VHH binders against O-glycoside alpha-1,2-mannosyltransferase homolog 6 (omh6). Designs and how they scored, part 34

Target 1, 298 residues: O-glycoside alpha-1,2-mannosyltransferase homolog 6 (omh6), of Schizosaccharomyces pombe (q9p4x2)
Amino acid sequence: MYFLILFSSNAELGEVLRTMRSVEDRFNKRFHYPWTFYGMDEFTEYFMSTTSTIASGHCEYGTKGITYTNHLQFILTISYLVHWDLSQVKPLVENNRLYQQRADALAQENLSYVYSPLFHSFQDWVVRSLLYHPQLEYDYVWRIEPGLKLVCEEKKDIFSTFKDSDIVFTNHVCERKHSGIYAMEEAIEEYKILNTQGDFSNIWVYSNNYTYCKYWPFNEILSLKQIRHNQTYTNLINYLLGSGGTYYHRWTESDILSAAFGVLRARANHMESVGFFLNDDVHYCPETIPYTGRCACL
Key: E = the ipSAE of ESMFold2; O = the ipSAE of ESMFold2 at other seeds; V2 = 0.75 times the mean of E and O plus 0.25 times the DockQ between their complexes.

## First folded at step 20 (VHH; framework vhh_enristomig)

Design l2 (from v6 with S106Q; at its last fold request DockQ between E and O 0.80; V2 from the best seeds 0.71)
Fold by ESMFold2 at other seeds, look of step 20:
Structure l2 (fold): chain B 298 residues (1-298), chain A 123 residues (1-123)
Amino acid sequence: as target 1 above (298 residues)
Amino acid sequence: EVQLLESGGGEVQPGGSLRLSCAASGFTFSHYYMSWYRQAPGKQREWVSVITSGGNTNYAESVKGRFTISRDNAKNTLYLQMSSLRAEDTAVYYCVRDTPYFGYKQYRGSDYWGQGTLVTVKP
């Protein structure tokens, strides 16, 4: 089964509603796929009632609250009122000279958020949620940002069009390798010694000595079947998470996922037929506009 | 243009209290998580506290129970109420615009730091 996921907050409700109307009008009114909303704070009754009336499918509302048990199992916190805390992050960031020295070095490389426990915790949380969150027991998820608009009528089932993909991407992004990215490459080299599965010469979509290119995650479809249930994926991703690099090296979730897809030679396909705008500053128009699609792509 | 203007620093005796304020402008304040950091002379920057856009709070263990972070979204102001001050709390305190909501806006954005306000707890 297929799933629409939207990370948001109560403060962005207006943009969420506009995005949902666009996706519902141009696609989901015909397919009724469910929506899941995730945020760092509990959603208000107004947020939930308003979004549920727009959705053509079932809505679920999650919070950050994955709790470890004595048996190292993840469970969903049953209360939508669970207050966020940083208890798992504090030992990694407080009174830790190594963390601070690395943060200072990364700041000198003009990298943002290097000191932020919130930023690091969110990157870690996204990856762990994709692996383990009980509300994401689906084969595929389409990650949708508030501010996204579909610009053409999408009569075909976008999920079915791209079945058998591990990732369906809309863009690549290329960035200068910072010292944390070199550290990830070293960690993967160490993983290679411990595990022979994968093509460890192919970490990134593209790279050279100074630049790496990765998947742009702000409109993409992911195979949760592969991410959750293929042991080669889960082993590598958990190794990277366990190294602490999201905190010590400022790794993002897209760094981790793109590296895993590269090493494991994931089937990656471009969402080339689906036009969209994001926040009116990212515009993608298909090279070939469907003959009968009603498009506002300019 | 983003601006963060701290105030309320000064000299206090051990056990005393201060209230720091941070006036924010140039962005939608309620859409951002806000933090306090501090840096003592010769020391590394230290996270002190964070408050989410929804009002959830967290604190470094060294200040827990003594400091209270709060925000007034109507006034675009962040606060840090400090009590039971100790000599080791002497530092420049920074108001920081932390992450926005996550995803694309976070990817495009950066943290923004105020100029700081000096807090001196006398020996």
Scores: ipSAE 0.724, ipTM 0.894, lowest interface PAE 1.2, mean pLDDT 82
Fold by ESMFold2, look of step 20:
Structure l2 (fold): chain B 298 residues (1-298), chain A 123 residues (1-123)
Amino acid sequence: as target 1 above (298 residues)
Amino acid sequence: EVQLLESGGGEVQPGGSLRLSCAASGFTFSHYYMSWYRQAPGKQREWVSVITSGGNTNYAESVKGRFTISRDNAKNTLYLQMSSLRAEDTAVYYCVRDTPYFGYKQYRGSDYWGQGTLVTVKP
């Protein structure tokens, strides 16, 4: 089964409604796939009422609230709660000189949010949610960002079109490697040495000594069947999560997921036929490639 | 053009109270999570408290029950009410614009730090 996922806050309701209207009008009115909304604050009744009115499928509303039991080193469990919770981050950042020294070093590299428990916990939460969140027990998810607008009519079922893919991407983003990315590369090379059962590949979509390119996560389809139920994916992703690099090295969820897809040679397809805008910054128009329907592209 | 102006720091006796304010401008205040951090002389910078755009709060264990973070979105102002102050609370306190939400706007953005305001709890 398939569904549409959107991460947002109550403050962004206007953008959420515009995004939903475009996705419903251009695609989902014909397929009625469900929506799931996640945010750090409980969604207001107004948010839920207005979004559920626009949706052509069922809506579910959750908050980021995964509580990690840091006292039980013998059994590592993830509890799923619907409220905001920093409990797993506090032991890593409070009175932890090593964390602070590494944050200071990363700040010298001009990285944003290196001191932020909120930033670190969100990155960790997204990845763990893709692995374990009970509301995400679907074969595929389409990650949709507030501010996204579909600009072409999509009469074909996008999920059926890409059913053989592990990831369906729109773009690569390229960034300067920081010391945390070198640490991830080292961790993955160690993983490859210790895990002889696999045909491993390059870590990144592209990289050189100073730059790495990864999948852009703000309009993409992921196969949760592969991420959750293929031991090859879960083993590598859990290895990276267990290292603590989301906190000590400021890894993002796209760093972790893109590295896993790269190393494991994911079946990747480009979302060539889907035209979209994201805010004022990004647009993609399928000008020269055959596609279904009408487009309102610039 | 983002501006965070802390005020309300000063000297206080042990057990006393103090209220810090942070006037924010140059961004849509209500869309951002806001934090307080502090740095004592010779110590590393440490997180103190955070308040979400929706008003949910969280605190470092060392200040829980003694400090209260709050915000006035209409006046673009962040507050930290400090009570039962101890010598260990002596530090420069920083107002910080944290993440707006998680996703593309976070990816495009950065944290911003005020100049800090000194709080001294006398021995």
Scores: ipSAE 0.687, ipTM 0.877, lowest interface PAE 1.4, mean pLDDT 81
ESMFold2 (binder alone), look of step 20: mean pLDDT 84; pTM 0.848
ESMFold2, fold request of step 21: ipSAE 0.684, 0.588, 0.630; ipTM 0.880, 0.841, 0.854
ESMFold2 (binder alone), fold request of step 21: mean pLDDT 83, 84, 84; pTM 0.846, 0.851, 0.848
ESMFold2 at other seeds, fold request of step 21: ipSAE 0.677, 0.689, 0.626; ipTM 0.872, 0.879, 0.858

Design l3 (from v6 with F102Y S106Q; at its last look DockQ between E and O 0.73; V2 from the best seeds 0.66)
Fold by ESMFold2, look of step 20:
Structure l3 (fold): chain B 298 residues (1-298), chain A 123 residues (1-123)
Amino acid sequence: as target 1 above (298 residues)
Amino acid sequence: EVQLLESGGGEVQPGGSLRLSCAASGFTFSHYYMSWYRQAPGKQREWVSVITSGGNTNYAESVKGRFTISRDNAKNTLYLQMSSLRAEDTAVYYCVRDTPYYGYKQYRGSDYWGQGTLVTVKP
């Protein structure tokens, strides 16, 4: 049961420290769960010394790690992407007319980052990190975004409260389906022909012909035990990764993971008692009286 | 507001050199990866190079060894040093604010493209 600040950079240190101060003050000073930090650039000694000083538990800083050889065809290992070496992804995107034609089509749908090898590789990297990163061998991870602030005192052990969940979510997001999402739905239809375990009639949290809803990943708890060691999860996620849709269809990590949770009828619970803000964009208070002494939601 | 102002384009003989600059404003420059793209007449946009806030770089194979991307975070400026120029390097070159570091800012953000600067390599 663990803390995770996924995918920060040395440049975000100020936000990271404020987030850690909040989470330590409101929760972790009682439980001393470890913090794990991942960055594509090597963390500076200053980043590591300041974050480790404020943490009440052990800090671990994501490195290249060992190379994982994924035995499924058409899949990249995370260690190459952590180097910030695009050598594994450049053959997929350079001099590739299909990639460029798909990017042009997605640009017509007003999607951001459709031409960016970086964007696509980041999405791929996040999913593969959750599946395979050697320094992320925990049963559970709490994904905590830089800029997040806990606004309520959390005296109960949040991990203990949700110990039987596959995902503990704080929000759903609903978006218009783009052509890449229809392509994912087609890929899952093809997957189910040979793979009968799952509820393939309910891929998303909610959907209709034009809209789909998925888990918002910037404050959530995930069971890595399920994601890493349940073959029904790993087979579907690797199938989606192996299709190349993160590159050709601009799939995000939340698209892939939410579809997997939906198909596999994940045990999902809402983190309704935990108040938080994320920047000025998301404000969640579990109480109607924000000055109760447990929460400071104003 | 976000602004990317490219400069340094022009005409050059084959084998010549040019240095492109991109002055950035309206955002925290050091939080974003920066890229160069180019587009020749009648062709699709082509990724050229990228640089992280930490200075890690990568290049398209067609320009590797001839082009050097760099950034000056104190001056909010991106550079592309182009050497050994060839006729096929003729294109409009775009400075691009690529993705921020992964996370919520990337999720809620968008790439931003400069207006471009023309580089013409004469026959």
Scores: ipSAE 0.691, ipTM 0.874, lowest interface PAE 1.2, mean pLDDT 82
Fold by ESMFold2 at other seeds, look of step 20:
Structure l3 (fold): chain B 298 residues (1-298), chain A 123 residues (1-123)
Amino acid sequence: as target 1 above (298 residues)
Amino acid sequence: EVQLLESGGGEVQPGGSLRLSCAASGFTFSHYYMSWYRQAPGKQREWVSVITSGGNTNYAESVKGRFTISRDNAKNTLYLQMSSLRAEDTAVYYCVRDTPYYGYKQYRGSDYWGQGTLVTVKP
């Protein structure tokens, strides 16, 4: 079985329902794949009852997270609502001059959330959940963000089209490099000294001196099988997590995963057939005509 | 237009108390995490406390047990009740809007900071 996964909150239930109805109407009513929901707060009964009513497959609500002992050693455990276990985070951000100096520098580069322990811990939690969360026991997940609307009929089962060597189907986004991204490139160069497997010339989808392009996680299908069962992936990702860069350098989960996929020569494909809008900001239509029998791209 | 207006700062003796307020406008207040940060003179900004849209709280260790964050969604107001104040608590305190989750809204949006209110704890 396969997961459709949605990171959400009780406060955004209306947005979640609109997204689910779109995905159900355009795709999942034919395939009945399960939905998994994760959030920073415990979901209300109202949230669970309304989402489960419109889902055509089983719904699972993540009430347990993954907890590690410290950033230098990982022990897989199941715990309740990871965002409130900040005991590992506070020593990294409180009374820590290096962290404070880095946060100030990143703020001057106009980056958001550079001071937020919850932002940092959430990025870390997402990556660790993709690698280790026991409730994600399936080979593939479709990561779906609240606010997404599918605009094309998807009659073929997208999960069945993955080749064994494919790791990610998504789009990419290009951003200006910030000092934290240069720090990640340096960390990977140091990793290269100790490790020979990988193509360290291709960290990003594309890059130049000022810009990098990475995989976009807000409408993305991942092969958890390829990620979890390949020790080379887990070693590199855990090296990046263990460096503390999610805190000191404000790395996001997409930064970490995209760099690992690039270095390790992951087979990545564009979701060419999947048309979507996200919050009226992002639009992709696989066809040149807005009104076709398959797509309604407006 | 998002606006965050802090008030309630002032001078207080060691061991004293103050209650900070932050009036929020321009967004649906009840849908967002809200935080307090502070910046002492000549120092860098540091996190103090956070309250989720659902009312769960967390605190920096230096203020745990002495400060209480709360919110009134009907009045669009964030509060910080400060007690047992020490000289080291002297700082400008900032009201900050976080988001209820970190994903596309982080990519598209930004945290929003108030202009701050000064708290001075006399030695």
Scores: ipSAE 0.575, ipTM 0.828, lowest interface PAE 2.0, mean pLDDT 80
ESMFold2 (binder alone), look of step 20: mean pLDDT 83; pTM 0.845

Design l4 (from v6 with F102R S106Q; at its last look DockQ between E and O 0.78; V2 from the best seeds 0.67)
Fold by ESMFold2, look of step 20:
Structure l4 (fold): chain B 298 residues (1-298), chain A 123 residues (1-123)
Amino acid sequence: as target 1 above (298 residues)
Amino acid sequence: EVQLLESGGGEVQPGGSLRLSCAASGFTFSHYYMSWYRQAPGKQREWVSVITSGGNTNYAESVKGRFTISRDNAKNTLYLQMSSLRAEDTAVYYCVRDTPYRGYKQYRGSDYWGQGTLVTVKP
């Protein structure tokens, strides 16, 4: 089983509809994969009725995340609810001198959102809860952001094309290592002293002393089967999350996920046959595919 | 050009009330979560409250029940109604454009801080 995931807000309905129309017209009208919508605010009836009318498959609308203890081994059996429940985050950010000192230092490194409990909670929630959500009992998920436009006809089933992949990526992004990234690398070095499973020789797609490259998560396919049932992945993720690095070091979900796939030696494939735009910022048109009038890369 | 202009600060007696306003421009206000932060002299910045684009709110425990965050998306304005003020609430209060509601825009975006407005609660 396969499905499409879209993280959105009611305010974006127009953009959501354009994205869904392109994905449906170029691909999903032939395959009828279901859509799941997540947001931090309750979806309106108008949003749900309009999107479900465009979809060729079933639509599901979620406003809360939950955590399965048997899918993710936490020290505490705490439900992590993304919607309004910051009660578990507040003790980490309020009157916490260490956190405040780290946030100030990271701000001096020009990192965004270092003071935001909501930003940190979102990163943690994606890794700890969303990918394990009971509504996502599927082999693969295609993470789709509002603003995505498919620009090529996709007559073949994209999921079946990449059936052996752990991750199907669109881009690598390369960034300067901030002090939090060095902290993650140190944590992984400590982890490998106690754990010999995995390939620790290169945890990033590419890196040198100053720069690291990671998977860009805003148009990607993930194997949920592998994420949920691979103990190498699960053990490392639990170790990293247990350190509190999403809060103290401003780790993003892409930092954590990319490092874990590196250690796993994930079967990673480029989504090179699928042309797309994401807003006006990111654009890819296949250049190795024979021209047949398949793409309209505008 | 993103602009956040706070107003409404001033001096007040303990137990008093103030209403802070933040006029926003240069971005699509309704697409962003908005926050208030504060910084007392000699102390680090601390989070006070957040409101989502859909109007859901959350508060630091030190202000819960006394402060109310709200927004008017039609007027591009963020508010903080402060009641039962205490000396410990004395600080510069900052209007902050917080995270957007989705991951891609979080990746491409930055938080933005206003200049702040001083609230002084006399001992």
Scores: ipSAE 0.638, ipTM 0.865, lowest interface PAE 1.7, mean pLDDT 81
Fold by ESMFold2 at other seeds, look of step 20:
Structure l4 (fold): chain B 298 residues (1-298), chain A 123 residues (1-123)
Amino acid sequence: as target 1 above (298 residues)
Amino acid sequence: EVQLLESGGGEVQPGGSLRLSCAASGFTFSHYYMSWYRQAPGKQREWVSVITSGGNTNYAESVKGRFTISRDNAKNTLYLQMSSLRAEDTAVYYCVRDTPYRGYKQYRGSDYWGQGTLVTVKP
């Protein structure tokens, strides 16, 4: 069972509706898969009413998280927060000299948002929501970014091409490694000392000393069932989240998930067959274009 | 081109008040979270406050109850009302375009910092 997931705010409603119209017109009106929305602020009735009118499947809007207390200091407190409000991040970033020193160093590497509690919290929150949110009881999710536009008609069910053995179906992006990425690689080496499972030679999709390639999370299908029910996978992700690297090293959710998929040799498909634009900055067209009335590539 | 222009800084006596303003242009203001930061001489940069696109606010503990962040999306303006000012509030205050909510815009975007406005609380 499959669903479409969209992280957004009420302020983005216009772009959300344009994205939904595109996905519905090009694909979902034939399949009626449900939409699930998550945001940092509570969704307004107007947001919910207008998005549900556009959808051909049912819509779910996230609920406030459930907070659990654990009694072991090395086990993460698991909470399911739909409306992230910084309450979890403030103790980590306020009056924290080590955090500030690392942020200054990362700023010298020209990284954006290194001082932002919201940026760090968003990365952590997205990963936790994908892993732990009780409303995500589906086998697969298609992560859809506001501003995405499907540009080709998708008559076949895209989910039918995503086999049970594949954990991720997305595109790749390559970037220069920053000092935070080297810190992640060191953290995984430390994890390896305590854990011998996994293939630690393939952390990234591709890498050399200065460049790494990772899965792109802005148009991505994930197997939640395989991720959530693999204890080795869950242990690695919890280790990375528990290290504090999203705050101290400016790790993104893409960094965390991609490294974990690499260590576990996750089977992946590349999303080259799905034509889409993202905010007119990114253009992916199927190999065969133009189609008579089937693709509107720029 | 993104621009953030702070104003309203100056000298004030302890216990006094100031209102900082930040005029924003070159981007869709309502889609971005906005923050104030400050940096005192010889100190590290310090987060002060943030306001979401929906108007929800958060404050550093050192300023909670004394400072109020607000925004006017129609005027593309961010504000910081400061009250009960203390000597330790002396700093350059920066208006910051913080992260957008949407992940791709975070990926392609950057935080932008204003040039700052000096607030001096004198004995």
Scores: ipSAE 0.623, ipTM 0.845, lowest interface PAE 1.6, mean pLDDT 78
ESMFold2 (binder alone), look of step 20: mean pLDDT 83; pTM 0.845

